# Ledger of designs, part 65: VH-VL binders against o60147

Target 1, 175 residues: o60147
Amino acid sequence: MLEKNKYLYIFRHIQTNQVLLSQGNVLKKTALFQLPYPLQKPVAPNGMRPAKLRKDHWVPLLKVEFPNESMFQSVFMQLLNYRKYRSVQPLTSDLLKLPIPVRRRKIMRQEVPNTIADLADILNKEKFPENSVRLQLSDKSDSEYADWPPSVQIDSEEIKLSRGFREKTTVDEAR
Below, E stands for the ipSAE of ESMFold2; O stands for the ipSAE of OpenDDE; V2 stands for 0.75 times the mean of E and O plus 0.25 times the DockQ between their complexes.

## First folded at step 3 (VH-VL)

Design m27 (framework fv_gimsilumab; at its last look DockQ between E and O 0.04; V2 from the best seeds 0.00; counts 0 for: pae O 13.7 > 2, placed apart)
Fold by OpenDDE, second read of step 4:
Structure m27 (fold): chain C 175 residues (1-175), chain A 122 residues (1-122), chain B 107 residues (1-107)
Amino acid sequence: as target 1 above (175 residues)
Amino acid sequence: EVQLVESGGGLVQPGGSLRLSCAASGFTFSDYWMHWLRQVPGKGPVWVSRINSDGSSTTYADSVRGRFTISRDNANNTLFLQMNSLRADDTALYFCAKDTYYEGSGSYFDYWGQGTPVTVSS
Amino acid sequence: EIVLTQSPVTLSVSPGERVTLSCRASQSVSSNLAWYQQKLGQGPRLLIYGASTRATDIPARFSGSGSETEFTLTISSLQSEDFAVYYCQQYNNWPLTFGQGTKLEIK
């Protein structure tokens, strides 16, 4: 039985820069469970967990291709754990000096670089074969946020996904 | 050509400290995990410590945990082993070894240095 | 820890002979086993990994076989430069462990 390639898609919210992990190239509503519960009735750009998934508000950040399910699951779960760990860490003195709404926004805006850094860290700690993991970025410059191990091959082509969806179409570009 | 050159070994009294260095060349040092191993004459090598590519993760054998610290300077392609609270049973030839990247849940080593001797004696 | 037992401890052989070295693991290590050659005054040299894959620039006369708990290193025709100590190493479980070694000496 030949194992099929597995894909990790990472999306960011266009307003809050919050990050969602996806096993598919189309976001599912269950992905919202990755976001913290709101204290009140928050709406974007206040962040937190929206009541409904607006797929058009999420743009692709990166796509990771794994050669098997085991590697995918390992990285996926670790990413979630990193996020959870970070959420319970004490705030820095600089952040504590900011008003709560500003602080929250700043923290949310750091999710993108943090996620990229987390991914690189996880991959650096894994013993994957050279060039066994393929990384595509929506912005190639984002690859500079971290050092990547030899297991990672960065594609020269950018992601071809539309907002929260599979492929970019003329209709999708008009959104 | 890959080269690993250990240094810093010597004679030290029990309770003393040593700092070993390993100069690496011939490969992209920062891309690979690195290890320290030691060997008593006439015996097989014994794994001592591991460090990942960027130094964010370190692992130690139970016999040296709390006493030894592995670190690396990727800018200068150098691996270190800080050895504190040395004991007589730490006496050995210490090797720097390069990790291979992908096999299994553990590590094997495609390149070793010539070793630096450490003797702990009163 | 996993204990690797090598046999024989010492083997006296002549050039041209076929040599078979054994490594037994106290528990399964799958195929996560490596073989090293160490000459006097030198660090170990990787010969085999994954139980049966020759490392880069290793002569074809060296071969590895086995899985789980029983492994073998074979030298089809011993050369003068092959007199050394050979170690097996498992990397299936932490901590990594080595055998006690087999010394090949000239008969």
Scores: ipSAE 0.000, ipTM 0.559, lowest interface PAE 14.9, mean pLDDT 87
Fold by ESMFold2-Fast, scan of step 3:
Structure m27 (fold): chain C 175 residues (1-175), chain A 122 residues (1-122), chain B 107 residues (1-107)
Amino acid sequence: as target 1 above (175 residues)
Amino acid sequence: EVQLVESGGGLVQPGGSLRLSCAASGFTFSDYWMHWLRQVPGKGPVWVSRINSDGSSTTYADSVRGRFTISRDNANNTLFLQMNSLRADDTALYFCAKDTYYEGSGSYFDYWGQGTPVTVSS
Amino acid sequence: EIVLTQSPVTLSVSPGERVTLSCRASQSVSSNLAWYQQKLGQGPRLLIYGASTRATDIPARFSGSGSETEFTLTISSLQSEDFAVYYCQQYNNWPLTFGQGTKLEIK
């Protein structure tokens, strides 16, 4: 009967605005498989997927607290599938008119608003209890990318962690 | 070629324990979520448990929570299910299955093993 | 839990026939639905995911359609190796759930 609290940690890339989802507060290299490939074959743009995970290049975007594991797993799974299906959609004619590097940057820039809109869409479709889901953002203006259901409570305090969601240690402070 | 081979099933008394193993090959085991499912003859599969790629997160069906423990040994490409306090309704064919999570989409299964039978009877 | 109901339970058909199998969800699962084929003594084989995307090495005669609560698996020209039990599975909500299956048998 007892359920444990679950958190969804969402990171954004400081230069490209690419988004990664994580079940833990530490980003793992396997998360890189989440990144979409926006160009049609046969062109593979350099730098679309980082060669290695530079944790210092990924900052907190959003932390979502769910009251139980079932709600967390459902939302996390749906977000991953939204991202996968979006990555395989045909490019619009407007995007196809753009040079490849410009097109790539426009697509990557949309990951933050798209992820926030997807999260809101999922939470609107699910009938969660009032104020059962807590959102804490690094930039509260990002909440304006979507309309939130009554189940969502947005924390007035922004995330202040500059190095992901991890706590500062004595070693980190000395460096 | 991806292969999953289950073992460790058998006949056990109610209240007993069994440890199931799943030997994986043909893919980078440490990159994928893994699952255990079970199936009673003539019925559809039932999801039992999930473990993420590094073993730091596990999830269980309500019917087995507190009794079953999923774990993995990435060095030896092996998935485990420790089954304690077994009941007659745990009788089933047990499958390990590979998630598609490393591709950024989770919780349908691209590869399954052949299953290992577990019978709980006095 | 989301309940998936498959129909018919059993279907007797001849090789060469067009076959349609249905799966209905008790609430919306968007397009997060997969189809599996299971033969006697074997584990399930993934056929379709995302309601309509054919898995690797699956013959073109298999196709999926539908969204939300109503889904269909179609086999355009049934082959002798297609006689099996077919299951749908939703991966929209936890816990993951499967239908009870549709058995294709020789007429």
Scores: ipSAE 0.544, ipTM 0.793, lowest interface PAE 1.7, mean pLDDT 84
Fold by ESMFold2, look of step 5:
Structure m27 (fold): chain C 175 residues (1-175), chain A 122 residues (1-122), chain B 107 residues (1-107)
Amino acid sequence: as target 1 above (175 residues)
Amino acid sequence: EVQLVESGGGLVQPGGSLRLSCAASGFTFSDYWMHWLRQVPGKGPVWVSRINSDGSSTTYADSVRGRFTISRDNANNTLFLQMNSLRADDTALYFCAKDTYYEGSGSYFDYWGQGTPVTVSS
Amino acid sequence: EIVLTQSPVTLSVSPGERVTLSCRASQSVSSNLAWYQQKLGQGPRLLIYGASTRATDIPARFSGSGSETEFTLTISSLQSEDFAVYYCQQYNNWPLTFGQGTKLEIK
């Protein structure tokens, strides 16, 4: 049986464009360990993980509504594993030629388009029913980073909250 | 040294209830998602349930949804599985397992307990 | 859900032999596959994740390969402690699923 709708929430850092994935509409401090992933010590001072979660620095990028738990969990797991896979790949020679601060910023700058492309790739592979997955973006032009399957309905309304993902309708659907 | 120790298994009648516990040590328990799995001898493990780091999100296999409840006590580093309305096909060795990722679950397991047996028989 | 089929089901081998275990997925799991070793009376022990990445403290004689639907675990020279049951597990799709296992027995 289908369960109550489930939401994937994705946040963007206002300065670095780093991305955090969340199963809830408010980020938890442990989300920072997605940058980098578990089993590693916190990165050195030149790493890409902030020391603390500054909630005023993380804004909505997009949310995805799934009709059931199984679809949500499959997509969420695959997104995390795309990020882990990318994090352990050798850097390209072009990136290695850059000074470390420039290299770091260039890598972070790609997190938004990479995450959106990863999401679309997953959804294209998963053959979900037509219009079963609703996508809402803070900036609708970001949908142009990928080709979306028939299963995805892109909401005409952008996310307009000043911070976080909280809205009365979204909270009601998440329970 | 990471250790997971299950307890609370036993023999119960169909329709009965049982509460499993898993005592965790050697890692920051409250940082990790935790899982219950079960295994019938001679077969592979089967995933049962998971709970996120603060206990606010739980997920269940279809076969146990509505009958089993996963919970955690982060102050005492303990994971629980309340099993109600038990059936013969719930008979198995039950394991708790640690997810390898912080928030956002990686869903493969770097540490498991030794298991606690549950037998449901009339 | 994704079915993982392991072969052989049982293999009788001697210490020192090279062993290759197979895991086939009913649909692509990309590289989201783990291998575990389970000895009698114990919980599984993680050997490999990401199809080919060795977990912490796992001896170099264990190696994994494959992607999509076909995966192998290789033990280059069996030690006496390697006789156990081996399971593959996918974490590409919910629900998480395991193979039925391959038992390595001493000949």
Scores: ipSAE 0.314, ipTM 0.746, lowest interface PAE 4.0, mean pLDDT 85
ESMFold2 (binder alone), look of step 5: mean pLDDT 93; pTM 0.948
OpenDDE, look of step 5: ipSAE 0.000; ipTM 0.565

Design m28 (framework fv_gimsilumab)
Fold by OpenDDE, second read of step 4:
Structure m28 (fold): chain C 175 residues (1-175), chain A 122 residues (1-122), chain B 107 residues (1-107)
Amino acid sequence: as target 1 above (175 residues)
Amino acid sequence: EVQLVESGGGLVQPGGSLRLSCAASGFTFSSYWMHWLRQVPGKGPVWVSRINSDGSSTTYADSVRGRFTISRDNANNTLFLQMNSLRADDTALYFCARDTYYEGSGSYFDYWGQGTPVTVSS
Amino acid sequence: EIVLTQSPVTLSVSPGERVTLSCRASQSVSSNLAWYQQKLGQGPRLLIYGASTRATDIPARFSGSGSETEFTLTISSLQSEDFAVYYCQQYNNWPLTFGQGTKLEIK
């Protein structure tokens, strides 16, 4: 039995810049469980979990193609761990000087670059075979947030996914 | 009440084949990833295989890859494990287990069956 | 693969006693650690996930702690129904792996 390629999709919220990981090109409501509960008091506030998934509020950040599910799962779990680690880290003195709403916004705005950096770090540590992982970004400039290992091949084309959905159509672009 | 009931185990000679079944009830079977694990008496469980909700993705432990095939029939709430080219070291109690529902939580198992025994011996 | 080592292998205890079980990982598993209880003739039952979160309908006497490579399952006051084998499982890296278990037996 031949295993099919596995895809990791990363979405960002258009307002909060929060990040969701997805195994599919369509966000599922269960993806919201990646976000903190609204009533929780985290050490490093990083956003809230909405009650409902508004797919149209999420845009694709990047797509990663893995040759097998094992590699995908390893990277996926590590990404979640990195995010969790950051959420429990003490705040810097600079952040503590800011009003709480401003602080929260600043932290959330860093989720995108942090996620990209995390992904690169994870892939660097995993030492996958050369050009075994394919990376496609919605914005090519985002690739500059990190040094990518030889295992990563960056696509020349940008992602063509619609907000929270599959491939863009004329209808999707009107949203 | 969530229930998982394994069947199909038995005695088989090396090189033989078995097909295990797991009947699921008490939950929306088609919404959950499912797994097969096995356990040798006196040892901890060992992960064998996983299948996603719709069966479009399957994963196997290295020890069984190419020999075992996991599949599911969502219409009949049944999980399968086709075991070919069986070896003595495949002897174990085989469990089906339900993966956690929500994405991003990782794969731990909130419900297990009682297991079906597989013995591979000459 | 990540190796989980549980200790002790066997623990003889009496009802009412406080019990502490250890699970050590060969490398960091962050908080992606689950605990199971398995009674004779039964499949495993989930006790703890995320290293410290009790599963649904698990008695308060069960608690989990730890992170990275050191984890502990604690039973604050052992009940007669708690005599079983306990397993830890990591889900930080594939393949998923379990410890070899700790058997709680009556003293």
Scores: ipSAE 0.000, ipTM 0.554, lowest interface PAE 12.9, mean pLDDT 87
Fold by ESMFold2-Fast, scan of step 3:
Structure m28 (fold): chain C 175 residues (1-175), chain A 122 residues (1-122), chain B 107 residues (1-107)
Amino acid sequence: as target 1 above (175 residues)
Amino acid sequence: EVQLVESGGGLVQPGGSLRLSCAASGFTFSSYWMHWLRQVPGKGPVWVSRINSDGSSTTYADSVRGRFTISRDNANNTLFLQMNSLRADDTALYFCARDTYYEGSGSYFDYWGQGTPVTVSS
Amino acid sequence: EIVLTQSPVTLSVSPGERVTLSCRASQSVSSNLAWYQQKLGQGPRLLIYGASTRATDIPARFSGSGSETEFTLTISSLQSEDFAVYYCQQYNNWPLTFGQGTKLEIK
């Protein structure tokens, strides 16, 4: 409800497990540029970035509510930079030993645990007030990828994949 | 090459208004978040405002919130800053700058314009 | 907000010298720190980001180091075109903040 810049919406790709960050509850095509991309022009050159945004292939992973815009922007900036630094680092010798398709799948599958761990690391380093950050997951077991600080309150209600991040309408509330 | 050229600065009385423009060329403007920053001679830059790629999200420094409006025209590769209720402490050289990532925000700036001066005085 | 303190305020040096510029943050900014060079009549030019990564087309004589609260920019074998004001910027916490600058001038 026009409360942008207080909520972080995190999406996961159904097949690849790649992660996209969004300030809005609906993904935009431009979000694809968060994924590894060696060329300036969008052409899907490296096999890890989809050629087009298929909104039906991206589902909610988690939603984070911050008490104010300043805290939201700080965490959002840090997450984007963690992802960017990770994407430009040289591949480890272990990864280089793997066949290309296996290597790409392994890298992509780690994005969910990496994003959750990065979020927790950021929140543990920042000294936010107790219970000031609300975390709502699609699968509550994903919270086990990290140890959370006292500033985090994990919502008992999971995000329903059928609804995505959309708010309830008056029709939905009546039914 | 990437170029950002600011214009629209000038001398204005306290309480007045100015509209700054930033003409972008040499890159896909609609794919980048953009910022306005300002600088008083002899001091470091101060962040003023940010807008995302499609203009649906804007953020402002506390000192300018409610008075300044950032906007963009992706069809003409132009960034704007509408400044209302100007105060003496808004006097500065105003820069537009490009954020680092496509759609995302690194919030450090790989390209800046040369700046356009704004003076607010009686 | 995070305060960045740069030292020295002014440094007088000769071409060919090795110089180090300091930037200290009031709280940890991890490695989310950038360095800019600004010459008279120009906007800032990005030199370093992520505390130690050189930006595109930046000469190898520029290097950055540090993490958390203590950062340095080093210029080896100073060239005549390097006389300018240098600023650090943190992008770890909102709002974004810059240091007050270090001016390099000819001795």
Scores: ipSAE 0.484, ipTM 0.787, lowest interface PAE 2.3, mean pLDDT 85

Design m29 (framework fv_gimsilumab)
Fold by ESMFold2-Fast, scan of step 3:
Structure m29 (fold): chain C 175 residues (1-175), chain A 122 residues (1-122), chain B 107 residues (1-107)
Amino acid sequence: as target 1 above (175 residues)
Amino acid sequence: EVQLVESGGGLVQPGGSLRLSCAASGFTFSSYWMHWLRQVPGKGPVWVSRINSDGSSTTYADSVRGRFTISRDNANNTLFLQMNSLRADDTALYFCAKDTYYEGSGSYFDYWGQGTPVTVSS
Amino acid sequence: EIVLTQSPVTLSVSPGERVTLSCRASQSVSSNLAWYQQKLGQGPRLLIYGASTRATDIPARFSGSGSETEFTLTISSLQSEDFAVYYCQQYNNWPYTFGQGTKLEIK
């Protein structure tokens, strides 16, 4: 079930660089189902339960503001589909040459640049109105992973999140 | 099961207009991105335009931007292409095609229609 | 734009033969490459996506391989219904582009 919203928050893991997408400024435990690899060893009885969400291990990567809910939903779903697509595609010859543990670490490390590139690709294809999409990054150098269309305005303002990623956030903290 | 049926093609003089339709069945039309492509006999297909699931976003090839408008009617499972200011080089067989990912863009096409011919006379 | 070049342009073959069709990209498209079959009077039919994954209901005699810039479509033991034009398509970069096609015809 998607919440009606016009903001997309993207978080990264401080150790692995794995990426999670969120519709709000607070990560929900269900976001862990986006990950192909468990954060803890998988000993859950049904194998479908996600690892425990450690909110202190996830930091904001970027925030995107869309002019309306429909544009947000379109881009958000496309981004999820890009991520799912990457997880099922054959590995490149370069990666196949590596031992499995090294390969896995390289794949996880690339999630940040890949997610940023995917977002830019989606926004470039959409041809939204000029300056209609506002992008805020935690590290401005991450914008260099992609070529952005005229529809995107990159803001230098720091991303503001609720203290301790608590569920009760103000509208200002969410925005 | 999945079917796409195009209609609305024909012979038109340069500067004229045509409206193409694509009737979809056998899948949840409102959940998939849709595309128009065109093909000159003996050549490969060329992508023309796309529209997302709810119609809030459209994209056009450079050669048709400003002249063609893609739209959809999710209540009646129909995709449209309004073609204005037609040129001789718009002459082609026009196909509608379904994108592959549920509510997203994979942008390879799992189902195509049979095509509707558009001829722009010299 | 990424240019896809298919070879050969035309191939004359007999039923039962194993055929291999090639598609070369001007730049890397990773594994984001699809193959289509098109018969006269019909729209293209998706055969392979992701360079090597068979689409739903596609016979096992069709297989795809390759990555980056060089891709192949193989048809083992060619059947009479396989005589058609085959196109490759990349979806790694916008705009999406198709090859010029390879026509399989009866010898």
Scores: ipSAE 0.000, ipTM 0.468, lowest interface PAE 17.3, mean pLDDT 79

Design m3 (framework fv_gimsilumab)
Fold by ESMFold2-Fast, scan of step 3:
Order: C-alpha cells, then structure tokens, then sequence
Structure m3 (fold): chain C 175 residues (1-175), chain A 122 residues (1-122), chain B 107 residues (1-107)
C-alpha cells in the first residue's frame, strides 16, 4: 500500500532552456540521456565526451501532482514520446532555412513552451477527472503557453526553490 | 511554400451566424497550434481564438467567448471558426495564422492568410 | 491586459533614410515581443520575434532592440517597398495584444 510516483518534477537548464523530466525531486545522471544536444563539446573521433550533471544549472520549472501512479506513468511516458517524435519529424521550411547552429539554439529555446504545451495536450486528450491534477509552477506566466482542461488545478503558490527541488538546510550541530 | 487561405465571410444581420474556413498547405498542419485574429480597417489586429494541435484544447478572447467556436480537421488541413449571435462590433477582416512552435504555442505568427471580410449590419 | 503604445502614429520619410519605430508596454513583457509589417490588402508579415531576432528571409536592414517595456524597430536604409504599417505584438501574457500601429508614408 504505497503511494509512489505520483509527482512529476520538471527541470529547466538555466542557460539553454532545455528540459529534463524526473520521477524524483533530485535529478539522476541518467536523465541527461533525454537531451538531444550534449552539454559537452565533441573531442573524440567517435564524437562526444560524456555529459556532466551539474545540479546547480538545473532549476525547477513545474511540479505536477497526480492522484495515482497509473495516471503519472501514462503522462510521463507520453511526454518522453513527444520529445522522441520531434527528433524524427521532418523540419519545417522555417527551420530548414536556418544555419545548423542557429537552428539548434532555436529548437532548444522552445523546449520550455513545448513541454508545457505537450503536458496540456496530453491532459486534454486523456480526459482525467475534474480537479484531479495539480500544477505548481516556478513562474505562473509559463501556464499561458497552454490551455488547461477541467482536470487541472493550478496552485496559487509558485515554487521558490533555487537549487532544483531541494530546500536549503541548516544543521546546528554539523561539522 | 506555406499558404493559408480564408473563406466564408460575408454580410450578415445582427444575431446571425457564419462559418469561416482556413485551408492550410506547405507545412504539417497537425503539428501546429492555429489561431484566428481579426482586424478593423485602419486599426491593429485583435486576437480572437486558438486551438492546439489535436483540437482538444481551445481558448477565446473574452469578447467572443460563448458565441464563437474554433475547430480543426487535420485529415483535410482545414481550420474553422463558427460564429453565432453576431454583433455589429464583430465586423472585421478575419485572419487565420500559424503558431511558431512545433507541437506547442509560441503565440507569435510566422504565417497569416489574406483575410476574409465579415460585415454585421442591418 | 497589457497595452502596447507605438510612436509615432505616422512617420513621413524619404527612401534612403534611417527610421526608428518605438513600442512601449504598460508592464514588462521580457523579450517576448514581435514586429510585423502590413501592406494594403495583405495580411501581416513577421519581421522580428524575441525583440531582436530577424524572421526567415527578412532583409538585414530591419533590426529590433529593447527589453521589458521599451522596444525599437530600426530600418537602416528605407527602401520603396518598406512603406507600410508596422505593428508590435507581445506574447508574454494572455490575452495576446498588439500596438495601434505606426504608418510609414512618403514625404
């Protein structure tokens, strides 16, 4: 009888606007495999150095609370699938006319609006019960990237954490 | 190349109805959010409504909410605006416009149609 | 709603001149501001988005600058085809809003 995996934690990269999805409030190194563009420059003949997870470069974007694990898993997997489908779709004429470095920067900058819109698309499609999904944003204006279904309740309180979803702590007896 | 062509405008009496259409070509229609905007000659555009990629989510300007319905047919690359209970102040050129983000809403418009005129007058 | 105020309302200029158009927001819109050109009988054409990024196929003579509440569109050497009405649009807050326009006309 465990209430697990009912929270989706969404992080934003402070410089590139790239997004990472997490089942926990602390990012795991394996989350970096979600990124289509590596954070480190290629140096080897075969391509790239391994990416480094620098936790202070990722800030909270959005926290989503679901009533159960099944709804959480459905939405989480669909969000990952949206990202996968974007990577294999033909580029539009507007993007195709741009030089590769400019094109990549434009695509990365769109990840925050796209992730929020994707979440809304999924929640509208699934037709979950009224007021069953709660959203808490770091910046409430980001909710304006999408139209939300009746199943969604947006929390009036913003996330005010500065280091991922971690709270800063003080221990009186720490060495 | 991207093209948006509006149709369905005309002259109608107050309280009447019209259905506008927008035929899209040159891009993957089902991957983009779409918008309707209107413009009175000599004035700036006014946003009216938007619809997401699969048609499950819609937003309306306060002035048209409850009277207008936006919809789309992804199989035929067509956007619609059903306008009911028309008022004199709905008189304008109506434009469809393409949103910029792939499967998302950037809410600035890279392509617009030529517009279809709607006149509400007795 | 955010009100965008453009100035001047009308600008009479000659080809070859540098022109500067202003757009002021009633509250901060960050850099989420676009500029459009509209010619008689046509739909608007996207020129600039993100306050300073030129849209595809827009000539280099068009440039945008500014942030928060004060924005500028500059045309460095006006061509005959540039006589049109120019609109700014914010996409930071809902509802989306446009300025009232600046008309460029022949002097």
Amino acid sequence: as target 1 above (175 residues)
Amino acid sequence: EVQLVESGGGLVQPGGSLRLSCAASGFTFSSYWMHWLRQVPGKGPVWVSRINSDGSSTTYADSVRGRFTISRDNANNTLFLQMNSLRADDTALYFCAKDTYYYGSGSYFDYWGQGTPVTVSS
Amino acid sequence: EIVLTQSPVTLSVSPGERVTLSCRASQSVSSNLAWYQQKLGQGPRLLIYGASTRATDIPARFSGSGSETEFTLTISSLQSEDFAVYYCQQYNNWPLTFGQGTKLEIK
Scores: ipSAE 0.006, ipTM 0.487, lowest interface PAE 13.8, mean pLDDT 80

Design m30 (framework fv_gimsilumab)
Fold by ESMFold2-Fast, scan of step 3:
Structure m30 (fold): chain C 175 residues (1-175), chain A 122 residues (1-122), chain B 107 residues (1-107)
Amino acid sequence: as target 1 above (175 residues)
Amino acid sequence: EVQLVESGGGLVQPGGSLRLSCAASGFTFSSYWMHWLRQVPGKGPVWVSRINSDGSSTTYADSVRGRFTISRDNANNTLFLQMNSLRADDTALYFCAKDTYYWGAGSYFDYWGQGTPVTVSS
Amino acid sequence: EIVLTQSPVTLSVSPGERVTLSCRASQSVSSNLAWYQQKLGQGPRLLIYGASTRATDIPARFSGSGSETEFTLTISSLQSEDFAVYYCQQYNNWPLTFGQGTKLEIK
């Protein structure tokens, strides 16, 4: 069969500005494991029950459309690796001067510009065809966090989410 | 202690089918992407397929797409690879391997099984 | 796809020697490069990821360096248990690819 377009959705937490990546227009509870600063009490040691996901607390930041699976997987994998790299970097002296709660808030607020910059860096390193990648931003000004290659076509249209924005997962009936 | 134990390999004729299993223990299986890789003696490993944490997304190498199906049973901590329409060039030692990140792809592998041999020969 | 070329193909060495293994990528993989050790009858063992970060429980004699297209795995003082095949793997682009390996054998 012919390749189908693939989509990367990036969501922003309305209070903390933390970012979640999703392979579709639904957020799964397990996506919360991406967060270095948990929004809720830490998951159980065995990870069997991820933290509760509140879909009303997450809004679309951007949507990236790729013409095939290979391009999508390359970008998605690299973006996750960039996020891991940032989480293990030593804190700057400026951040170390701040009290822990203030430091965490400042770090979390930078996730949006950092994620956008990382996405652009990845796309600039790849040799994708001109206008082959479509980037839709909820706020067009967010495109200013980075320089974009000729492979990227930017527009600002409302990002349509499915009715099943928060995917149903089997949850224990334990109270 | 993390362990991955493959089973289900064997000798099969071209065009035949085989189902591989990987029994996982020592980590929260349902929280990680899982992969199948294969290796011909004297050569490097070759990535075959991946499945995400809940089984809703799968990806395959071009050489096996349409013939192999990866699946998982999170209740029993087991990963599967259903192999149909087997060819002589599918002959290899098959490994299951654990991805490194929760929910996502680190896509380097911190734990591998010992492998299960698959021989496709007339 | 990205091709990883490892050199040398085979290296005959004695215990106690310093060993360097090279991995060259056909295009940039940033620092998204892992190294594995594989012994006969076993699956690969992760040694290094992110080009230079040692995996859990890996001896300090193993170190990785490099970025972009040129990478090196160094064993500072070879031990008898280190005779194995070593593979590099990139995880920068799909499909995931491995080098063809460098075999360390006793001289």
Scores: ipSAE 0.006, ipTM 0.560, lowest interface PAE 11.0, mean pLDDT 81

